# VH-VL binders against q8ixk2r445to577: the designs that were tried, part 66

Target 1, 133 residues: q8ixk2r445to577
Amino acid sequence: FFGMLQNKGLTDYCFDYNPPDENQIVGHQVILYLCHGMGQNQFFEYTSQKEIRYNTHQPEGCIAVEAGMDTLIMHLCEETAPENQKFILQEDGSLFHEQSKKCVQAARKESSDSFVPLLRDCTNSDHQKWFFK

## First folded at step 16 (VH-VL)

Design u50
Fold by OpenDDE, look of step 16:
Structure u50 (fold): chain C 133 residues (1-133), chain A 119 residues (1-119), chain B 107 residues (1-107)
Amino acid sequence: as target 1 above (133 residues)
Amino acid sequence: QVQLVQSGAEVKKPGASVKVSCKASGYIFTGYAMHWVRQAPGQGLEWMGYINPYSGKTRYNEKFKGKATMTSDTSASTAYMELSSLRSDDTAVYYCAREKYTEYYFDYWGQGTTVTVSS
Amino acid sequence: DIVMTQSPSTLSASVGDRVTITCRASQDISNYLAWYQQKPGKAPKLLISAASTLQSGVPSRFSGSGSGTEFTLTISSLQPDDFATYFCQQYHSYPYTFGQGTKLEIK
């Protein structure tokens, strides 16, 4: 699966990665933003290694969850996907992080109308449902 | 190089409709949300809503629901706002404004379109 | 809706003066605050975003500060080109709202 990773509950919002320096693509947080269909900052791929790859820049970035965190941070992809980069995109649209045993949920940032994907206990909420478009 | 060019001034009678256009250039039109902001004479700025030109999805200020309709034509890189059932208090300068990508504030503005409603 | 209250509504000052405009939010908006400059017959121009981030091309005499509910725009030394109306805007929550404006006029 590849393309825009869009949230079901939070209509018209997609995974977005917009690092301040295009030459340093790791270490920043993945956010949610209005889907624009241009690829680039909203182009992701779910691989056979259970990675969510950001393919716009080389070297390739993979979404990771750092220890003790609930945010999604861009790391470099590795030959063998580390445990903190493994996700399962379920048939029902839930995006499950194997290591934390939590699901990715569209959430408000600082109670604002800005949004980020965060790890939360898995529920049947549409805000935890994702699909590639 | 980013430019937003709006249509010319309009004079309408009460009850009429008007459609303002905002032609974008210098960037990928579908990549940025386009907002509309109203400024009545001698008054402040009022946010009316936005459209995502890619999806066509809109979000309106409740105050302008039923009054304003936002659309876009990607082939023309143009955003439109139609005002219906015009009243005298709809007299204002209407601006289109581009949302800064992922930041939500407005980095570029159209020159404004004056809409005058008078009997 | 979040109400943005600017003060003062009108400010008379002279070239070279240091001036401060205040914007108060009716609730915590973190740093989701922008400042715009508007001259007669012209569209607003973005000056500052995120409460304190000066935009490219904006003179360094402009600065913004604040977080939460209290924000300030400061012009360290007024220049003739600075006499205009200034607006704050929150983009924390919909509907986005603006202050009523501060008209900075020459004394």
Scores: ipSAE 0.907, ipTM 0.956, lowest interface PAE 0.5, mean pLDDT 96
Fold by ESMFold2, look of step 16:
Structure u50 (fold): chain C 133 residues (1-133), chain A 119 residues (1-119), chain B 107 residues (1-107)
Amino acid sequence: as target 1 above (133 residues)
Amino acid sequence: QVQLVQSGAEVKKPGASVKVSCKASGYIFTGYAMHWVRQAPGQGLEWMGYINPYSGKTRYNEKFKGKATMTSDTSASTAYMELSSLRSDDTAVYYCAREKYTEYYFDYWGQGTTVTVSS
Amino acid sequence: DIVMTQSPSTLSASVGDRVTITCRASQDISNYLAWYQQKPGKAPKLLISAASTLQSGVPSRFSGSGSGTEFTLTISSLQPDDFATYFCQQYHSYPYTFGQGTKLEIK
């Protein structure tokens, strides 16, 4: 799959990666923002290695979850996908993180009306359902 | 150079409607939410809502639901806000304002459109 | 709705003065606060975002501070161009709301 990764429950919101320096894409958090289709910040690829790639620049970024954390952080992609970079996009739309055995959920940042993807215990919530557009 | 140019002043009678335009230039129109803000004479600012010009989706301040309708024309890079069933207390300056990408505050504003409602 | 309350409503000051304007939120808004300047007949102009981040092209005599529920805008040495009305705005939760404004007048 390739395109904008959208949330079913939080309509009109997409994965977005807006690093402050386009030359240093590693180490910043993935957010959710209004879908805009404008450019590379909302384009992701779901690969056969179960990666979610940010590949509009070189070197390519892959979404990862660091041990003990619930935030989605940009790492460099590797030839063989590390376990913390593997996600399963299931038929029901859930996005399962294999290493942690948790699902990606659209969650409020600081109780605000801004949103981020976070790992949570898997549920049937529409806020844990995702699709590519 | 980001610029938001609004339509000219309007004088209307109670019960009429008015459609204010906001023409955007200097950026990709569909990449940024467009907000509308009202300022009654001698008063503060009130947020009315926004449109996502990419999707056409809107969010309204509940105070203005049924009063305001926000639309956009992507081919003209123009946002619109229509006010219906005008009353004299709808007299105000109406601003469009662009949302800063990923940051939510307003980085650019139109010059404002004065709508006067009088009998 | 989150109520934003500014103090004072009107402030008289002279060129060269240091002035402060306060803004209080009715609930915790973290740092999701902007300050705008508005001159008569003109649109608001963004001065500060994220409570303390000075916008490009805004003179360094402007500064902001605060988080949570209490915020301040400071002008360190007032200039003739600074006589205007100042608004705070929260962008933490919809509906976004503004303070009622502080009119900064020439003494």
Scores: ipSAE 0.767, ipTM 0.918, lowest interface PAE 1.1, mean pLDDT 93
Fold by OpenDDE, look of step 17:
Structure u50 (fold): chain C 133 residues (1-133), chain A 119 residues (1-119), chain B 107 residues (1-107)
Amino acid sequence: as target 1 above (133 residues)
Amino acid sequence: QVQLVQSGAEVKKPGASVKVSCKASGYIFTGYAMHWVRQAPGQGLEWMGYINPYSGKTRYNEKFKGKATMTSDTSASTAYMELSSLRSDDTAVYYCAREKYTEYYFDYWGQGTTVTVSS
Amino acid sequence: DIVMTQSPSTLSASVGDRVTITCRASQDISNYLAWYQQKPGKAPKLLISAASTLQSGVPSRFSGSGSGTEFTLTISSLQPDDFATYFCQQYHSYPYTFGQGTKLEIK
């Protein structure tokens, strides 16, 4: 699967990665933003290694969850996907992080109308449902 | 360079409709949300809503639901806002404004369109 | 809706003066606050975002500070080009809202 990773519950919002420096793509948080269809910062791939890969830049980045965190941070992809970069995109649309045993949820940042994907206990909420478009 | 050029001033009678255009250039039109902001004479700024030109999805200020309709034409790189059932208190300058990517504030503005409603 | 209250509504000052405009939000908006400058017959111009981030091309005499509910726009030394109306805007929550404006006029 590849393309825009769009949230079902938070209509018209997609995974978005916009690092301050295009030449340094790691270490920043993945956010949600209005889907724009341009690719670039909203182009992701779900790989056979269970990675969510950011395919716009080289070297390629893979979404990771750092220890003790609930945010999605971009790391470099590795030959063998580390445990903190493994996700399961389930049939029901839920995005399950294997290591934390939590699901990725579209959530408000600082109670605002800015949004980020955060790890949360898995529910049947549409805000935890994702699909590639 | 990014430019937003709006249609000319309009004079309408109460009950009429008006459609304001905002032509964008210098960037990928579908890549940025376009907002509309109103400014009544001598008054402050009032957010009306936005359209995502990519999806066509809109979000309105509740105050302007039923009053304003936002559309876009990607082939023309143009955003439109139609005001219906015009009243005297709809008299204002209407601005289109581009949302800064991922930041939500407005980095570029149209020059504004004056809509005057008078009998 | 989040109410943005600017003060003062009108400010008279002279070239070279240090001036401060305040904006208060009715609830915590973190740093989701922008400042705009508007001159008569013109569209607003973005000066500062994220409460304190000066936009490219904006003179360094402009600065913004604050977070939560209290925000300040400061012009360290007024220049003739600075006489205009200034607006704060919260983009924390929909509907986005603006302050009523501060008209900075020459004394």
Scores: ipSAE 0.898, ipTM 0.953, lowest interface PAE 0.5, mean pLDDT 96

Design u51
Fold by OpenDDE, look of step 17:
Structure u51 (fold): chain C 133 residues (1-133), chain A 119 residues (1-119), chain B 107 residues (1-107)
Amino acid sequence: as target 1 above (133 residues)
Amino acid sequence: QVQLVQSGAEVKKPGASVKVSCKASGYTFTGYAMHWVRQAPGQGLEWMGYINPYSGKTRYNEKFKGKATMTSDTSASTAYMELSSLRSDDTAVYYCAREKYTEYYFDYWGQGTTVTVSS
Amino acid sequence: DIVMTQSPSTLSASVGDRVTITCRASQDISNYLAWYQQKPGKAPKLLISAASTLQSGVPSRFSGSGSGTEFTLTISSLQPDDFATYFCQQYHSYPYTFGQGTKLEIK
């Protein structure tokens, strides 16, 4: 699966990665933003290694969850996907992080109308459902 | 360079409708939300809503629901805002404003369109 | 709705003066605050974002500070080109709202 990773509950919002330096793509947080269909910062791929890859730049970035964190941070992809980069995109649309055993949820940043994907206990909320478009 | 060019001034009678256009250039039109902000004479700025030109989805200030309708034409790189059932208190300068990508504030503005409603 | 209150509404100052405009939010908006400059007959121009980030091309004499509910725009040394109306805007929550404006006029 590849393309825009869009949230079901938070309509019209997609995974977005917009690092301050296009030549340094790691270390920043993945956010949610209005889907725009241009690819680039909203183009992701779910791989056979259970990675969510950011395929716009080389070297490729893979979404990771750092220890003790609930945010999605861009790391470099590795030949063998590390445990903190493994996700399961389930049939019901839930995006499950294997290591933390939590689901990715569209959430408000600082109680604002700015949004980020965060790890949360898995529920049946549409805000935890994602699809590629 | 990014430019937002709006349609010319309008003079309407109460009860009429008016459609203001905002033509965008210098960037990918569908890549940025377009907001509308009005300013009554001698007054402050008031956010009306936005449209995502990619999806066509809109979000309105509750105050302007039923009053303003936002649309876009991607082929023309143009955003539109129609005001219906015009009243005297709809007299204002209306601005289109581009949302800064992922940041939500407004980095570019149209020059404004004056809409005057008078009997 | 989040209410943005600017003070003062009008400010008279001279070239070279240091001036400060305050914007207060009715609730915590973190740093989701922008400042705009507007001259008569013109559209607003973005000066500051994220409460303190100076936009490209904006003179360094402009600065913004604050977080939460209290914000300030400071012009360290007024220049003739700075006499205008200034607006703060919160983009923390919909509907986005602006302060009522501060008209900076020449003394």
Scores: ipSAE 0.908, ipTM 0.956, lowest interface PAE 0.5, mean pLDDT 96
Fold by ESMFold2, look of step 17:
Structure u51 (fold): chain C 133 residues (1-133), chain A 119 residues (1-119), chain B 107 residues (1-107)
Amino acid sequence: as target 1 above (133 residues)
Amino acid sequence: QVQLVQSGAEVKKPGASVKVSCKASGYTFTGYAMHWVRQAPGQGLEWMGYINPYSGKTRYNEKFKGKATMTSDTSASTAYMELSSLRSDDTAVYYCAREKYTEYYFDYWGQGTTVTVSS
Amino acid sequence: DIVMTQSPSTLSASVGDRVTITCRASQDISNYLAWYQQKPGKAPKLLISAASTLQSGVPSRFSGSGSGTEFTLTISSLQPDDFATYFCQQYHSYPYTFGQGTKLEIK
């Protein structure tokens, strides 16, 4: 799949990656923001290796979660996907992080009305349901 | 050179409608939410809501649901706000304001449109 | 709704003075606070975002501080161009809300 990765419960919001330096994409957090088509910051590829790739920049970035953390951070993609970069997009729309055994949820940042994707215990919440469009 | 240029002042009778425009230039119109803020004479500022020009989706302050309708025309890079069933307490200056990408505060404002409702 | 309360409502000062305006939120808004300047007949102008981040083109005599519920705008050496009304605004939670304003007057 390739496109804008959207949340079913938090409508009109997409994965967004806006690193401070466009030439250095590693190490920054993925956010959720109103869906738009500007600069391709919201275009991601879900690969056969179960990666979520940010491939509008070279070298390509892959979304990862570091051990013990719940935030989605950009790493460099590798020839064989590391375990911390593997996500299973289920038929019901849940996005399961294989290494941690947790699901990606649209979560409030600092209790605000701004949002980020975070790992949480898997539930049936529409805030844990995702699709490409 | 971001600019937001609003339509001119309006004088209306109670019960009428008015549609205020906000023409954007100097940036990618569909990449930024457009907000509307009102300021009654001698009063503070009140947030009314926003439109996402990319999707057409809106969010309204509950106080203005049914009063305000926000739309946009992407081919004209223009946002609109229509006020219906005007009353004298709708008299105010109405501003459009651009949301800063990913950061939510308002970095650019239109010059304001004065709407006066009087018999 | 998060209520934003500014103090003082009116402040009289002379050119060269150091002035301080405070803004209090009715609940924790982290640093999701902006300061705007408004002159008569003009739209608000953004001065400060994220409680303390000075906007491009704003003179360095302006500064902001605070987090949580209490915030301060400081002008270190008042200039003639600074006589205006100042508003704080929270963008933590919808509906976004503004303080009632602080009118900064000459003298």
Scores: ipSAE 0.800, ipTM 0.922, lowest interface PAE 0.9, mean pLDDT 93
Fold by ESMFold2, last read:
Structure u51 (fold): chain C 133 residues (1-133), chain A 119 residues (1-119), chain B 107 residues (1-107)
Amino acid sequence: as target 1 above (133 residues)
Amino acid sequence: QVQLVQSGAEVKKPGASVKVSCKASGYTFTGYAMHWVRQAPGQGLEWMGYINPYSGKTRYNEKFKGKATMTSDTSASTAYMELSSLRSDDTAVYYCAREKYTEYYFDYWGQGTTVTVSS
Amino acid sequence: DIVMTQSPSTLSASVGDRVTITCRASQDISNYLAWYQQKPGKAPKLLISAASTLQSGVPSRFSGSGSGTEFTLTISSLQPDDFATYFCQQYHSYPYTFGQGTKLEIK
């Protein structure tokens, strides 16, 4: 799949990657922001290697979760996807992280009305349901 | 250069409606939420809500639900705010303001539109 | 709603003075705080975001500090152009709210 990765429960919000330094895309957190369809920051590809790629920008980034963490961080893609970069987009819309055995959920940042995707125990919540558009 | 140019001053009778426009230039209009803020004479600033021009989705401060309607026309790069059933306490300057991408604070403001409601 | 309380409401000062304006939030807003300057008949102008980040083109005599519930705006050496009303604004939670303003006037 390729497009804007949206949340069923948190409507009008998309995965967004806006690193502080556009020339250094590695190591920053993926956020959720109002869907806008503008440019490179909200377009992602779900690949046959189970990657979520930020590939409208060079070099290409792949979303990863570092060991023991619950945040989604941009890493460089590799020839063979590392285990921490593998997600399963299931038919029910859940986005499952194989290594941690947890699901991606739309969550508040610092109790605010800003949102980020975080790993949480899998539930049937619409905040854990995702789709490309 | 980013600019937000608002429509001119309006004088209205109680019970009428008014539609304020905010024409954006110098940036991708659909990439940024547009907020509306009011300032009654001699008073501070009140946030009214926003529109996402890409989706048309809105969020209103509860105080202004039913009073304000926010829309946009992407082909004209213009946001609108309509005030209905005007009363004298709707007399204020109304500003549009652009949300800074991913940062939420307001980096550019329109010049303001004065709406006066009098008999 | 998060209540933003500024002090003082009016501040009289002379050119060259150091002035400090405070803004208190009714709950923890982290650093989601902006400062605006407004001159009579004009739109607000953004000075500082994220409590302390000075905006491009804003003179370096302006600075901001604080986090959580208490924030300050400081002008280190007041200039004639600085006589205006100053507002803080939280953007942590909807509805976004502003302080009532601090009018900085010539003593």
Scores: ipSAE 0.770, ipTM 0.916, lowest interface PAE 1.1, mean pLDDT 93
Fold by ESMFold2, fold request of step 18:
Structure u51 (fold): chain C 133 residues (1-133), chain A 119 residues (1-119), chain B 107 residues (1-107)
Amino acid sequence: as target 1 above (133 residues)
Amino acid sequence: QVQLVQSGAEVKKPGASVKVSCKASGYTFTGYAMHWVRQAPGQGLEWMGYINPYSGKTRYNEKFKGKATMTSDTSASTAYMELSSLRSDDTAVYYCAREKYTEYYFDYWGQGTTVTVSS
Amino acid sequence: DIVMTQSPSTLSASVGDRVTITCRASQDISNYLAWYQQKPGKAPKLLISAASTLQSGVPSRFSGSGSGTEFTLTISSLQPDDFATYFCQQYHSYPYTFGQGTKLEIK
């Protein structure tokens, strides 16, 4: 799959990666932002290795969650996807992080109306349902 | 280089409608939410809502639901805000303002459009 | 709605003075706070975002501080171009709200 990764419950919002320096794409948090189609910041690929890959820029990044953490952070992709970079996009639209045994949810940042994807206990919430467009 | 140019001043009678335009240039119009802010004479600023020009989706401050309608024309890089059933207390300057990408605050503003409702 | 209260409403000062404008939020807004400058007949101009981040092209005599519910805008040495009305604005939660404004006048 390749395109904008959207949330069912938080409508009109897409995965977005806007690093402070476009030449230094590692180590920053993935956010959710109004879908806009501008540039390449909202385009991601779901690969056969179960990666969510930011491959419209050089070098390519892969979304990871570090052990014990709940935030989605950009890492460099590796030839064999590390366990912390593996997500299962399930038939019901849930996005499961295998290593953490948790699902990606659209969540408020600091109780605000600014949103980020975070790992949470898996539920049937539409805020945990994702699709590519 | 970014410019937001609004339509000219309007004088309207109570009960009429008015449609204010905000023409954007110098950036990708569909990439940025456009907000509307009002300033009544001698008063502070009130946020009215926004439109996402990419999707056409809107969010309104509850205070202005039913009063304001926000639309956009992507081919003309223009946002619109229509006020219906005008009353004298709708007299104000109306600004369009561009949301800073991923940051939410307003980095560019139109020059404002004065709407006067004479009774 | 989050109420933003500015103090003072009007401030009279001389060129060269250090001035401080205060903005209080009715609930915790973290650092989601912007400051704008507005001159008569003109649109607001962004000065500071994220409570303390100075915008490009804004003179270094402007600074912002605070988090949570209490915020300040400071002008370290007032210049003639600084006489204007200043607004704080929270962008933490919808509806976004502004302080009522502080008019900075020449003494």
Scores: ipSAE 0.798, ipTM 0.921, lowest interface PAE 1.0, mean pLDDT 93
Fold by ESMFold2, last read:
Structure u51 (fold): chain C 133 residues (1-133), chain A 119 residues (1-119), chain B 107 residues (1-107)
Amino acid sequence: as target 1 above (133 residues)
Amino acid sequence: QVQLVQSGAEVKKPGASVKVSCKASGYTFTGYAMHWVRQAPGQGLEWMGYINPYSGKTRYNEKFKGKATMTSDTSASTAYMELSSLRSDDTAVYYCAREKYTEYYFDYWGQGTTVTVSS
Amino acid sequence: DIVMTQSPSTLSASVGDRVTITCRASQDISNYLAWYQQKPGKAPKLLISAASTLQSGVPSRFSGSGSGTEFTLTISSLQPDDFATYFCQQYHSYPYTFGQGTKLEIK
């Protein structure tokens, strides 16, 4: 799959990557923002290696969750996907992180109406349901 | 240079409607949410809501639900806000304001459109 | 709704004065706070975002501070161009809300 990764429960919101330094794509958090067609900031690819790739000029970024953390952070992609970069997009729309055994959820940042994807215990919430458009 | 140019002042009778336009230039119109803010004479600012021009989706401040209708025309790079069933307390200056990408605060404002509702 | 209480409502000051304007939120808004300047007959102009981030082209005599529920806008040495009305705005939660404004007057 490829395109804009959208949330079912938080409608009109997409995965978005807007690093403060366009020349340094590693180490910043993935956010959720209103879906738009501007630039490549909301274009992601789900690969056969179970990666979520940020498809920008090389080198490519891959979404990861560091050990003990719940935030989705951009890492460099590797030839063989590391275990912390593997997600299963299930038939019901849930996005399961294999290493942590948790699901990606649209969550409030600092209790605000700014949203980020975070790992949470898997539930049936529409905020844990994702699809490509 | 980013510019938001709004339609001219309006004088209306109670019960009428008005549609204010906000023409954007100098940036990709569909990439930024457009907000509307009112300011009654000598008063503070009230947030009315926004439209996402990419999707056409809107969010309204509950105070203005059913009173205001926000739309956009992407081919004209123009946002619209329509007020229905006008009352004298709808007299205000209405601003469009652009949401800063990923940051949510308003970085550019239109010049404002004065709507006057009088008997 | 998050209520933004701004004080004072009117502030009289002279050129060269150090001026502070206070904004209080009815609940924790982290740093999701902007300050705007508005001159008569004009649209608001953004001065500060994220409570303390000075916008490009805004004179360095303007500064913002605070987090949570208490915020201040400071003008370190007031200039003639600074006589205006100032608004704080929270963008933490919908509906976004503004303080009622502080009119900064000469003398």
Scores: ipSAE 0.783, ipTM 0.920, lowest interface PAE 1.1, mean pLDDT 93

